# Designs tried in a protein design chat: VH-VL binders against Oxysterol-binding protein-related protein 5 (OSBPL5). Part 3

Target 1, 118 residues: Oxysterol-binding protein-related protein 5 (OSBPL5), of Homo sapiens (Human) (q9h0x9r126to243)
Amino acid sequence: VVIMADSLKIRGTLKSWTKLWCVLKPGVLLIYKTPKVGQWVGTVLLHCCELIERPSKKDGFCFKLFHPLDQSVWAVKGPKGESVGSITQPLPSSYLIFRAASESDGRCWLDALELALR

## First folded at step 1 (VH-VL)

Design o02 (framework fv_olinvacimab)
Fold by ESMFold2-Fast, scan of step 1:
Structure o02 (fold): chain C 118 residues (1-118), chain A 118 residues (1-118), chain B 107 residues (1-107)
Amino acid sequence: as target 1 above (118 residues)
Amino acid sequence: QMQLVQSGAEVKKPGASVKLSCKASGYTFTDYYMHWVRQAPGQRLEWMGEINPSGGDTNYNEKFKSRVTITVDKSASTAYMELSSLRSEDTAVYYCARDLWEYGMDVWGQGTLVTVSS
Amino acid sequence: NFMLTQPPSVSVSPGKTARITCRGDNIGSKSVHWYQQRPGQAPVLVMYYDSDRPSGIPERFSGSNSGNTATLTISGVEAGDEADYYCQVWDSSSDYVFGTGTKVTVL
């Protein structure tokens, strides 16, 4: 079951923000280029992640999902058997920094992610 | 454990170039920007530049832009900083530091003393 | 061309509170980080995002940031807190800017 689905800006390896479609389910966060099926970017395995809230004065409401031992947060295969790197954007391997459109949107995402993190 | 290990002290003559290294361990090298910061004896910390180890993108302090080059060797998890046309006022301890995602620096190398004298 | 100004020195007695200020135009709109540097050593991050402590930094370290002044507060000062302290921000025009530094002496 889908807990939450919406666009979030994710910080890439160039310190730029890329708007991506994020689908949250229990235990996983699925990332797509657009809401259309088949444009998979990556799947984050939440069981290996910690969540930290960091509202930024410059970049708006931000939060971070990260592996506490700096190991990969990504699933090896996508939902249709895609390999990591075939359609993925240039995103970090051991963490993701998200930027919400507003504080209200960011709070909703934090609550949903805490629900999914088990 | 996360660690940055820098190359040893250098003594150079005015007009020479120096190339310093910074080897990272204990984290995914390509996931964090790397900074170079210097400190002349008894003076403040001064930012020189940064590099994205994943893409090789650099950003330099305008003061040093004509003389500084930062590069990486991903296979060796090592960042390099080369400073050319050395002057006596370039005598300083040079640090590499890992980027904190909020534009700060959390892990620092031990520093490399560069002495420029005739 | 953004500048961060700190007092050159702060003297404090053991057990008392040290307050280190960092002044910058509209610094309250920026995220401030603080570094501790002991003689002959590399800087250590002691405070980030105005008021968050890295793992291993004691809770006697706290921070605030509003208007034109950010402050690092060290309560119950110990001899081991004697060091130089630097504030730092990122500015869109000046990139990474460090403060002038404050030498904290525990007398």
Scores: ipSAE 0.015, ipTM 0.638, lowest interface PAE 7.1, mean pLDDT 86

Design o03 (framework fv_olinvacimab)
Fold by ESMFold2-Fast, scan of step 1:
Structure o03 (fold): chain C 118 residues (1-118), chain A 119 residues (1-119), chain B 107 residues (1-107)
Amino acid sequence: as target 1 above (118 residues)
Amino acid sequence: QMQLVQSGAEVKKPGASVKLSCKASGYTFTSYWMHWVRQAPGQRLEWMGEINPSGGYTNYNEKFKSRVTITVDKSASTAYMELSSLRSEDTAVYYCARGEYYDWSFDYWGQGTLVTVSS
Amino acid sequence: NFMLTQPPSVSVSPGKTARITCRGDNIGSKSVHWYQQRPGQAPVLVMYDDSDRPSGIPERFSGSNSGNTATLTISGVEAGDEADYYCQVWDSSSDHVFGTGTKVTVL
């Protein structure tokens, strides 16, 4: 069961933003390059994560998903057995910073993530 | 003109509480996190906590969590930091600083407030 | 708990290059920021996001960050660069962490 699916901008290791397709299910956040027959980027294990809201005038509504012990948030394999590293973007291993299209979209994502966490 | 202006120096006895203010101007107060950082004489900078003025969400350094409370008055564009159960080792200059969201750098700082705790 | 260690002091002659290191476990995976603090003054951000300069900071200031060491480099050092310098990162478990500080003395 999909709780929410939409595009979010995610901050890469080179500190640029890239628009990725995010699919939220209970306990996991699946990340793809596009919404059509997806190129899997990675799966975030939500039970390992904490969520924090970080709005900014400069960049709009943002939030962070992170591992409190600075360990990887990523699942070892994708939903079809894809190996990490073959299709991944240059994203950090222990946290992700997201930018929503609007404040209302960001609030919806925070509510959905709160529900999906644990 | 963008600036953070802090309240004046305080002298307190051990066991007392102190409440410092930081008034922001020249930018949209609710669009940036506000942080509190202290520096004891001859010591390093030490982060105490932060607040999102828009939502009122706070996060504290575990070392200070039981004694520190950060609040805001949005109508006055002012952040406050209250530290309770003061000890002599709390003698320090206390700074407020504006947080930049993406990198979590502190781009603008208040002038600092000296708090002296002595018997 | 996450810790950032800096050398306590660096001495440099005018016109030469000062290098201030900031050591932390896997610091290369984090964004490092640097602050300059002159005596009796509030800190000033001089480098952010490893290697970006704020408006007003001269090109003599540069930064790098890889592995376990971040470095702030000040080339063509001037007397006005004499100050304490602090590195800083955000860590998921420790939040905002400042380094131990380095006093830069220009002779």
Scores: ipSAE 0.008, ipTM 0.576, lowest interface PAE 11.3, mean pLDDT 83

Design o04 (framework fv_olinvacimab)
Fold by ESMFold2-Fast, scan of step 1:
Structure o04 (fold): chain C 118 residues (1-118), chain A 120 residues (1-120), chain B 107 residues (1-107)
Amino acid sequence: as target 1 above (118 residues)
Amino acid sequence: QMQLVQSGAEVKKPGASVKLSCKASGYTFTSYAMHWVRQAPGQRLEWMGEINAGSGNTNYNEKFKSRVTITVDKSASTAYMELSSLRSEDTAVYYCAREGYDFWSDFDYWGQGTLVTVSS
Amino acid sequence: NFMLTQPPSVSVSPGKTARITCRGDNIGSYSVHWYQQRPGQAPVLVMYYDSDRPSGIPERFSGSNSGNTATLTISGVEAGDEADYYCQVWDSSSDHVFGTGTKVTVL
């Protein structure tokens, strides 16, 4: 069951933001290029992640998902069995930094992620 | 333990180039941006540029953009900074520094610094 | 071009409070970070995001940021706090900007 789905900006290159479609389910966050199925970018395994909210005066509402031991947050294979490296991975391996469109949207995402992480 | 270890002191003549190294250990090298910051004797810290160790993408301070090149060797967990067309004003201690875990552009770990002396 | 101005020096007696200011136009809208640099050593992050302490930094270090002035406050100053202190922000037009630096002398 889908807990939440919406566009988020994710920091994928040096201080660059990429708008991606994010689908939150219990235990996983699926990232796609667009809302259409089949443009998969990666799957974040939430069971080993921690969530931190960090409001930024310059960057708007931001939050971070990360592995506390700096290990990969990504699933080894994609939903269609894609191997690691079979698609271009512009995102960091052990953390993801997200920027929401507004504080209200960001608060909704934090609440949903905290529930999904438990 | 996390640490950044830099190459040793360099003495160069005006017009030469210098290439410094910064070897990272104790964390996933490709997950963090590495920055280069210099400090001339008696002067402030000055940011030179950065590189995403995972993608290799760089961003440079406009003041240095024509002379500085930052690269990484992922297999060696090492970042490099090359500065060309050296002048006496480039005499400084050069630091590498890791951008912190949070998205605030703070520098949480620093190398010990490399003194570069440019003299005739 | 954006500039952060700090007083060149601050003198303080042991056990008293040192206040180091960092002035910048509308700096209260930026996230300010602070570094301590002892002679012959690399800088050490002592405050980030205006008022958050890195692990290992004593509670006597605190920060604030509003309007045109950010401040690093060191209460109960100890001899080991003698160092140069630098503020720093990220600005979209100037990238990473460091302050002019303040030398804190303890007696």
Scores: ipSAE 0.007, ipTM 0.579, lowest interface PAE 10.0, mean pLDDT 83

Design o05 (framework fv_olinvacimab)
Fold by ESMFold2-Fast, scan of step 1:
Structure o05 (fold): chain C 118 residues (1-118), chain A 120 residues (1-120), chain B 107 residues (1-107)
Amino acid sequence: as target 1 above (118 residues)
Amino acid sequence: QMQLVQSGAEVKKPGASVKLSCKASGYTFTSYDMHWVRQAPGQRLEWMGEINPNSGNTNYNEKFKSRVTITVDKSASTAYMELSSLRSEDTAVYYCARGWSYDEYYFDYWGQGTLVTVSS
Amino acid sequence: NFMLTQPPSVSVSPGKTARITCRGDNIGSKSVHWYQQRPGQAPVLVMYYDSDRPSGIPERFSGSNSGNTATLTISGVEAGDEADYYCQVWDSSSDYVFGTGTKVTVL
């Protein structure tokens, strides 16, 4: 059951943003290059994560998912059983920073993530 | 109450190293970057480097890159800056400062500053 | 290496308006932030995102940024506004760049 699906800008160790398609389901956040399934980037295991929120006055709402012990947030296998070597992931392993298109969209994402993290 | 509390003044000889601390309280330490900025007497503010306390990733000003090391102790909510091979021109007040790294890079809270004096 | 140049000093009478400029190549394409530093004290953020005021900063502080010049404007200047003021930007090649600083004297 899909809780929410939309584009988010995602950043890690580099200060550049990448627009990716994010699909939120209970316990997992699936990340794709486009809305087309089959261009899988990675799966974030939400049970490994904590959520930190902070609104941005200029660019909308920002939030971070991170592993409290600095371990990987990523699943080892993709939805079709892809191994880690099948997809190039330019994003860091222990955290991701997200930017929503608007403050309203950001609040919706936070509410959805709070439900999915439980 | 958000605050950054820095270690006390240091007096060093040329060629020595110095390690300064900055203890954060009143906010989630891992949510904001920590920066070090110095100011020589009567001179402009000069950025030295930054650390992401969550990841440990650092970025340094090219001018200081070979001599500066920034680290964190997450359990103590403390950031450290070590500057080696000190010269007389390193005499300055050194500040830690909290940064917002989501697109717009500014410093919203500053420590009180630590005076480092380097002389023979 | 990106550079920001400010006038060394600005003198202003109480109740009048002080304007502090910050010049940089195509600075209007960047977000400018401003800090106030009173003698012997740490800097305090007084303006960010060109023209937004942090909580606790009076409405008499305003900012603008276009072309090659950003400006911090202080209307109704008070004695307590006497300080050094620094502009600051982030640049992809130079990281965090501070201006040369302007000493505001209230006479």
Scores: ipSAE 0.006, ipTM 0.579, lowest interface PAE 10.0, mean pLDDT 83

Design o06 (framework fv_olinvacimab)
Fold by ESMFold2-Fast, scan of step 1:
Structure o06 (fold): chain C 118 residues (1-118), chain A 122 residues (1-122), chain B 107 residues (1-107)
Amino acid sequence: as target 1 above (118 residues)
Amino acid sequence: QMQLVQSGAEVKKPGASVKLSCKASGYTFTSYYMHWVRQAPGQRLEWMGEINPSGGSTNYNEKFKSRVTITVDKSASTAYMELSSLRSEDTAVYYCARDSYEWLGSDAFDIWGQGTLVTVSS
Amino acid sequence: NFMLTQPPSVSVSPGKTARITCRGDNIGSKSVHWYQQRPGQAPVLVMYYDSDRPSGIPERFSGSNSGNTATLTISGVEAGDEADYYCQVWDSSSDHVFGTGTKVTVL
């Protein structure tokens, strides 16, 4: 069951932001290029992640998912058996930094992620 | 122009506390994390902690967590770092520095204060 | 705790190229930043995100980062480049980590 789905800006290995479609389910965060099925980018395994808030006074809100031992947060295979490869290359392996469209949206995401991490 | 101006040198006895200030100008103070970094004479740079001036949330280096407190005064665009239970090993130049990326505390430090020398001696 | 190791010193003649290494486990998966510190002065950011130059930094400064080694390269070295150089990364467990520092001597 989907807990939450929306667009988030995700920071690449360089200092750029990319808008991606994020689908949160218990224990996993699925990332897609667009809401259209078949545009899978990667799956984050939440059981190995920590969550930290980085609030903002402007519209938008930042938060970070990371592996506390600096190991990969990514699943080896996608939901249809896709292999992890160049499609996830622009994103870091051990952490992800997200920017929400507003503080309200960001707090909603934090609440949902705390639930999914349990 | 963007700049950080720090308070003047301090001389303290072992066991005392010191509170340093860092006044920001030329940019939106609440949009960038502020870091504190120290350097003992002839030694490497050492990160102490950070604060998000917008919400006041802090994160500290485990080495200093029991003794360091970082705060802000938004109206004055000023960050503070208080270090308690001072020892001779705390003799160092203390810098404040701005995070290079808006709203994140995990990037480079692009603007630095001039540094404040704290001497701890009996 | 995550560690970054730099050579203690590098000597270079004017007009030649200095290379300063920063070694850390899987550092190529991190963004590396470099600071120049002249005696009695605050550090100055000279390279960030591996190979981006901040405004005001000459083109003779360049950077790279792959595997276990990041490198700051200074071509056409000038006397004014004599300084201590520090690499720095953010690590999810250790937060901000600075290298051990390298003293660059121009002679």
Scores: ipSAE 0.000, ipTM 0.556, lowest interface PAE 14.6, mean pLDDT 84

Design o07 (framework fv_olinvacimab)
Fold by ESMFold2-Fast, scan of step 1:
Structure o07 (fold): chain C 118 residues (1-118), chain A 121 residues (1-121), chain B 107 residues (1-107)
Amino acid sequence: as target 1 above (118 residues)
Amino acid sequence: QMQLVQSGAEVKKPGASVKLSCKASGYTFTDYYMHWVRQAPGQRLEWMGEINPSGGSTNYNEKFKSRVTITVDKSASTAYMELSSLRSEDTAVYYCARVPYDSSEWYFDLWGQGTLVTVSS
Amino acid sequence: NFMLTQPPSVSVSPGKTARITCRGDNIGSKSVHWYQQRPGQAPVLVMYYDSDRPSGIPERFSGSNSGNTATLTISGVEAGDEADYYCQVWDSSSDHVFGTGTKVTVL
């Protein structure tokens, strides 16, 4: 069951923002280049993550998913057996910083992620 | 044939609001972002904001955030842009334009014909 | 806020080459897209990701982007190329930024 699906801007390893399609389900956040099938980037395992709001004057409403022990947040394989190493290399391994389109959208994402994390 | 068809010209008084429509056809409405861009007479193109038709999330240019609202009607494949508290400097041609979902910088690959909004006392 | 500056006008004779520049701080680290706007018409995408042509755009159109300058080049210019041209980038702080525009006149 999909809890929430929408585009979010995610901070890459070169500190640039990339707009990606995010699909939230209980326990996992699936990330795609587009809503189209076959554009998988990675899957975040929520059971190993903590969520924190990351306010920013420059970048608007931001939040962070991270592993408290600085370990990888990524699933080893994608939904169709895709390799993480070949697809998700542009994104950090132990945390992700997201930028929402607005504060209202960001609050909705925080609420949905809290639900999915439990 | 893919196209974006916009509503007709509007003449408004200062302080009024205007709501423009942009009807998409020939493609899957929810596979593309919809943006609004305006152009005052003799001036550059100026980005106003965007909406994701699939999820309804919006992002606005800081200059317009207090006055602009972008919405969609997915069943009608139509995007709307409402601009409130109109001033004479809001006189411009307003365009809707679509952007493909992308993992890097975005481009506007299909544009509506434009709607002239004239604000005069 | 990120800014893109273009020359206000470029004049070129039929069959010659027009070069339209787009200047921005470290623009070579961004992807530049270009639009053609004829009088009374909506813009049309003519170049994306610095140097890729959309379907239907003639081979006469080419692009480059390095350092602080991106360039749209139109070789073998035809009367129908007369239009305003705008560059555009996405910036993480300013979102979508358009250039100041260049009027290309074919004399």
Scores: ipSAE 0.006, ipTM 0.569, lowest interface PAE 13.0, mean pLDDT 83

Design o08 (framework fv_olinvacimab)
Fold by ESMFold2-Fast, scan of step 1:
Structure o08 (fold): chain C 118 residues (1-118), chain A 119 residues (1-119), chain B 107 residues (1-107)
Amino acid sequence: as target 1 above (118 residues)
Amino acid sequence: QMQLVQSGAEVKKPGASVKLSCKASGYTFTSYYMHWVRQAPGQRLEWMGEINPSGGRTNYNEKFKSRVTITVDKSASTAYMELSSLRSEDTAVYYCARKGYYRSYFDYWGQGTLVTVSS
Amino acid sequence: NFMLTQPPSVSVSPGKTARITCRGDNIGSKSVHWYQQRPGQAPVLVMYYDSDRPSGIPERFSGSNSGNTATLTISGVEAGDEADYYCQVWDSSSDYVFGTGTKVTVL
């Protein structure tokens, strides 16, 4: 029941971008290191998130998923009971900033996320 | 001009497999999802599955998941749908349809391929 | 399993208005698209996102969607509007769902 799956760059705590594999399902966004081996990084609970475009002259097409009350957007465990995955760059707890490969891809993700948030 | 051209009609016996093609032209093949939708005589349109031609990732209707396989040949701008273990109930017109990544509607449809399954 | 129900048929005289309904639980919270299918032909998109018209579709076609009912309205009906009409939504549990279809006859 996959709505969309593709690579997205996600902003880390040091303002650097990490390319991760994102799988969108109703109500959740699953994040993995790679599409083939599938090392789970985290799961975003969409029911607690708001979505906003975040235009950037330097970074291109960006958008933000965030908790309006600055609480965690992350699920405690992975789909198979995994503990939080390790990644090179730590990700923020109450928001995620995504960078799409193009405006076309970015609008695709916005449309898909708006559907998943409904 | 955007166009989807499907392969010709097929007549199959129960238990056989059929593989239909859908050749796209007039747009960037990898910038749109390709979907397959069927319509049995006197019945509604029924979604079967989709493929993202860029990554090859598929998603199938649970009803068909065990029997349907959707693939693409990017060099030929062609999508394929193979349906196995055919039954008389699979007699239908099969359509390919294009969907924008940003959209939940199908903006262009192939002409359809009639598949008849009978002894 | 999400379901969209349409009346089986609608009869309308030339120049009058045809209204085709599409009923689904809380359909007003979803985006509804409409397709026209003439006999022996592939479906053609005639309305998307409730009320937007594709290029080439005449202004006589309009749409609405609220509560449990979406409606495709065809004013000033012409003989060429005779066709089957299908509504369609995306649902998180059922993916792409089509309505039962309505045959519009122009008499």
Scores: ipSAE 0.000, ipTM 0.546, lowest interface PAE 14.2, mean pLDDT 84

Design o09 (framework fv_olinvacimab)
Fold by ESMFold2-Fast, scan of step 1:
Structure o09 (fold): chain C 118 residues (1-118), chain A 124 residues (1-124), chain B 107 residues (1-107)
Amino acid sequence: as target 1 above (118 residues)
Amino acid sequence: QMQLVQSGAEVKKPGASVKLSCKASGYTFTSYAMHWVRQAPGQRLEWMGEINPSGGSTNYNEKFKSRVTITVDKSASTAYMELSSLRSEDTAVYYCARDEGYDFWSGYSPFDYWGQGTLVTVSS
Amino acid sequence: NFMLTQPPSVSVSPGKTARITCRGDNIGSKSVHWYQQRPGQAPVLVMYYDSDRPSGIPERFSGSNSGNTATLTISGVEAGDEADYYCQVWDSSSDHVFGTGTKVTVL
């Protein structure tokens, strides 16, 4: 059951942002390059993550998913056994920083993620 | 005129708990994160944790996570920090400080306003 | 754990330039903030986002950040600049990290 699906900008290891398609389900966050072609990038295992919000008064609302012991948040394989797809910029292994288009969108994502983390 | 006003000095015995307050005025309390930072005599500043008053979400330094609890009273525009199982090494000045949050172009914001500090002395 | 190392002390004569370094692995990829703390007082923000000055901070204060070293520069040093200075960054693994601190003495 899909709880929420929308594009989010995710911060790469070189501090630039990449717009990716994010699908939230109970216990997992699935990340794809685009909604149409469904190219899988990675799956975040929410049970090992903590969530912290960093609202910005300029250009959107940010939040972070991270492993408290600095270990990988990523699943080894995709839902259908896919290998990780390539993207322009590498994503961090133990955390992800997201930027929503608006504070309203960010609040919706936080509420949905808090539910999925339970 | 923005102000962060902290509670007065405390003297505690080892094993006790202490709860400090930080009352904010002159700005929208729920629009800024509140942090707690301590400084033992002659030592560096050490970040303890933060709270976002809007959602109540907290984030703690792993060193203090088992003993520290940060809370807010939105109606009073007051943040609290409770530290339990006190040790002599917890003798320090404890500061509250606010943080504007993440700016897309600039990154994570600094601690722009600080409370005056509260001295906590732990001795047997 | 991410660490920021500063020299313990810097001595400078009035009117000269003090340079306070803050070393951290790849610190140039982070936003660095600097705080001034006078004895018995709370810290005061004197530089943020590497090189921006808060209102009320003299233009004698400037900052830079590149590679593994961030620097706070105080030109035309005055007696009132004597204080402890701390750098600070946010790091994904360590959250908010303060430097070891530098005592600036004006001779």
Scores: ipSAE 0.000, ipTM 0.539, lowest interface PAE 15.7, mean pLDDT 83

Design o10 (framework fv_olinvacimab)
Fold by ESMFold2-Fast, scan of step 1:
Structure o10 (fold): chain C 118 residues (1-118), chain A 123 residues (1-123), chain B 107 residues (1-107)
Amino acid sequence: as target 1 above (118 residues)
Amino acid sequence: QMQLVQSGAEVKKPGASVKLSCKASGYTFTSYYMHWVRQAPGQRLEWMGEINPSGGSTNYNEKFKSRVTITVDKSASTAYMELSSLRSEDTAVYYCARGTEYWTYDSGGFDYWGQGTLVTVSS
Amino acid sequence: NFMLTQPPSVSVSPGKTARITCRGDNIGSKSVHWYQQRPGQAPVLVMYYDSDRPSGIPERFSGSNSGNTATLTISGVEAGDEADYYCQVWDSSSDHVFGTGTKVTVL
């Protein structure tokens, strides 16, 4: 069951923003380079994450998923046995910062993620 | 409602150490960096250091690095700053402050501040 | 170490415009934040990321940042604007740096 799917900009370790395709399902957030299946970047395990809205105004509407003990948020392998880092740009291991296209889109994402985290 | 509540005023002798507390409420404590900033009477604000409350990693202003230690108690949502080998020039109001960009220490400012703690160092 | 220099004082009449400058080498490449501090009180963030106003800060406050100078502008100055004002940036070698401060007096 896909709860929500759309493009989001995700901040890399060098503070660059990369537009990636995000698919939210109960308990997991799957990240792809494009909506095309098989271009997997990583899977975020939501059961170990906390969610918070980013208060910064400089980058527009942002929010963050993070591990409260600074441990990895990433699944060990992808759906086809891919290893994290073999297909994608550098992303942080213990948190991800997302930037929505608008405030209304960001609010929808926050609501959907709150549901998926339950 | 966001709030940072600091411990009360301290009077210390030169050579002593002081440990101040800053209790946070109204937000997720581990999501924002906590900073310590001081201001000597009639002087400018001076950044002392920061802590990531989640992992406990710290970074200090080179000026204070040998004497300052910042820690947190996550269960109590409280940050601490200990300054050792006190000198008369350490007489100042010490503030804790939350970083504006959550979970980042760079490019951001400070959006919420504690009320300040006066530390007086005198013989 | 990186340094931000502000004029020590600015005097302005009620209803007029106060301009507080913050000078730093290549400050236009950095994000500048501004704080208002009234006597005996903690600083209050009044402008962040060069020109964004935090919630609750009136439209009379505006900011700019280019080259070597950032400016906080307060139009239609009111008695309640009398305070010390500090600029602040993050620098990779100096971490968080505050300006020397400007006392705004409303006469």
Scores: ipSAE 0.000, ipTM 0.552, lowest interface PAE 15.4, mean pLDDT 83

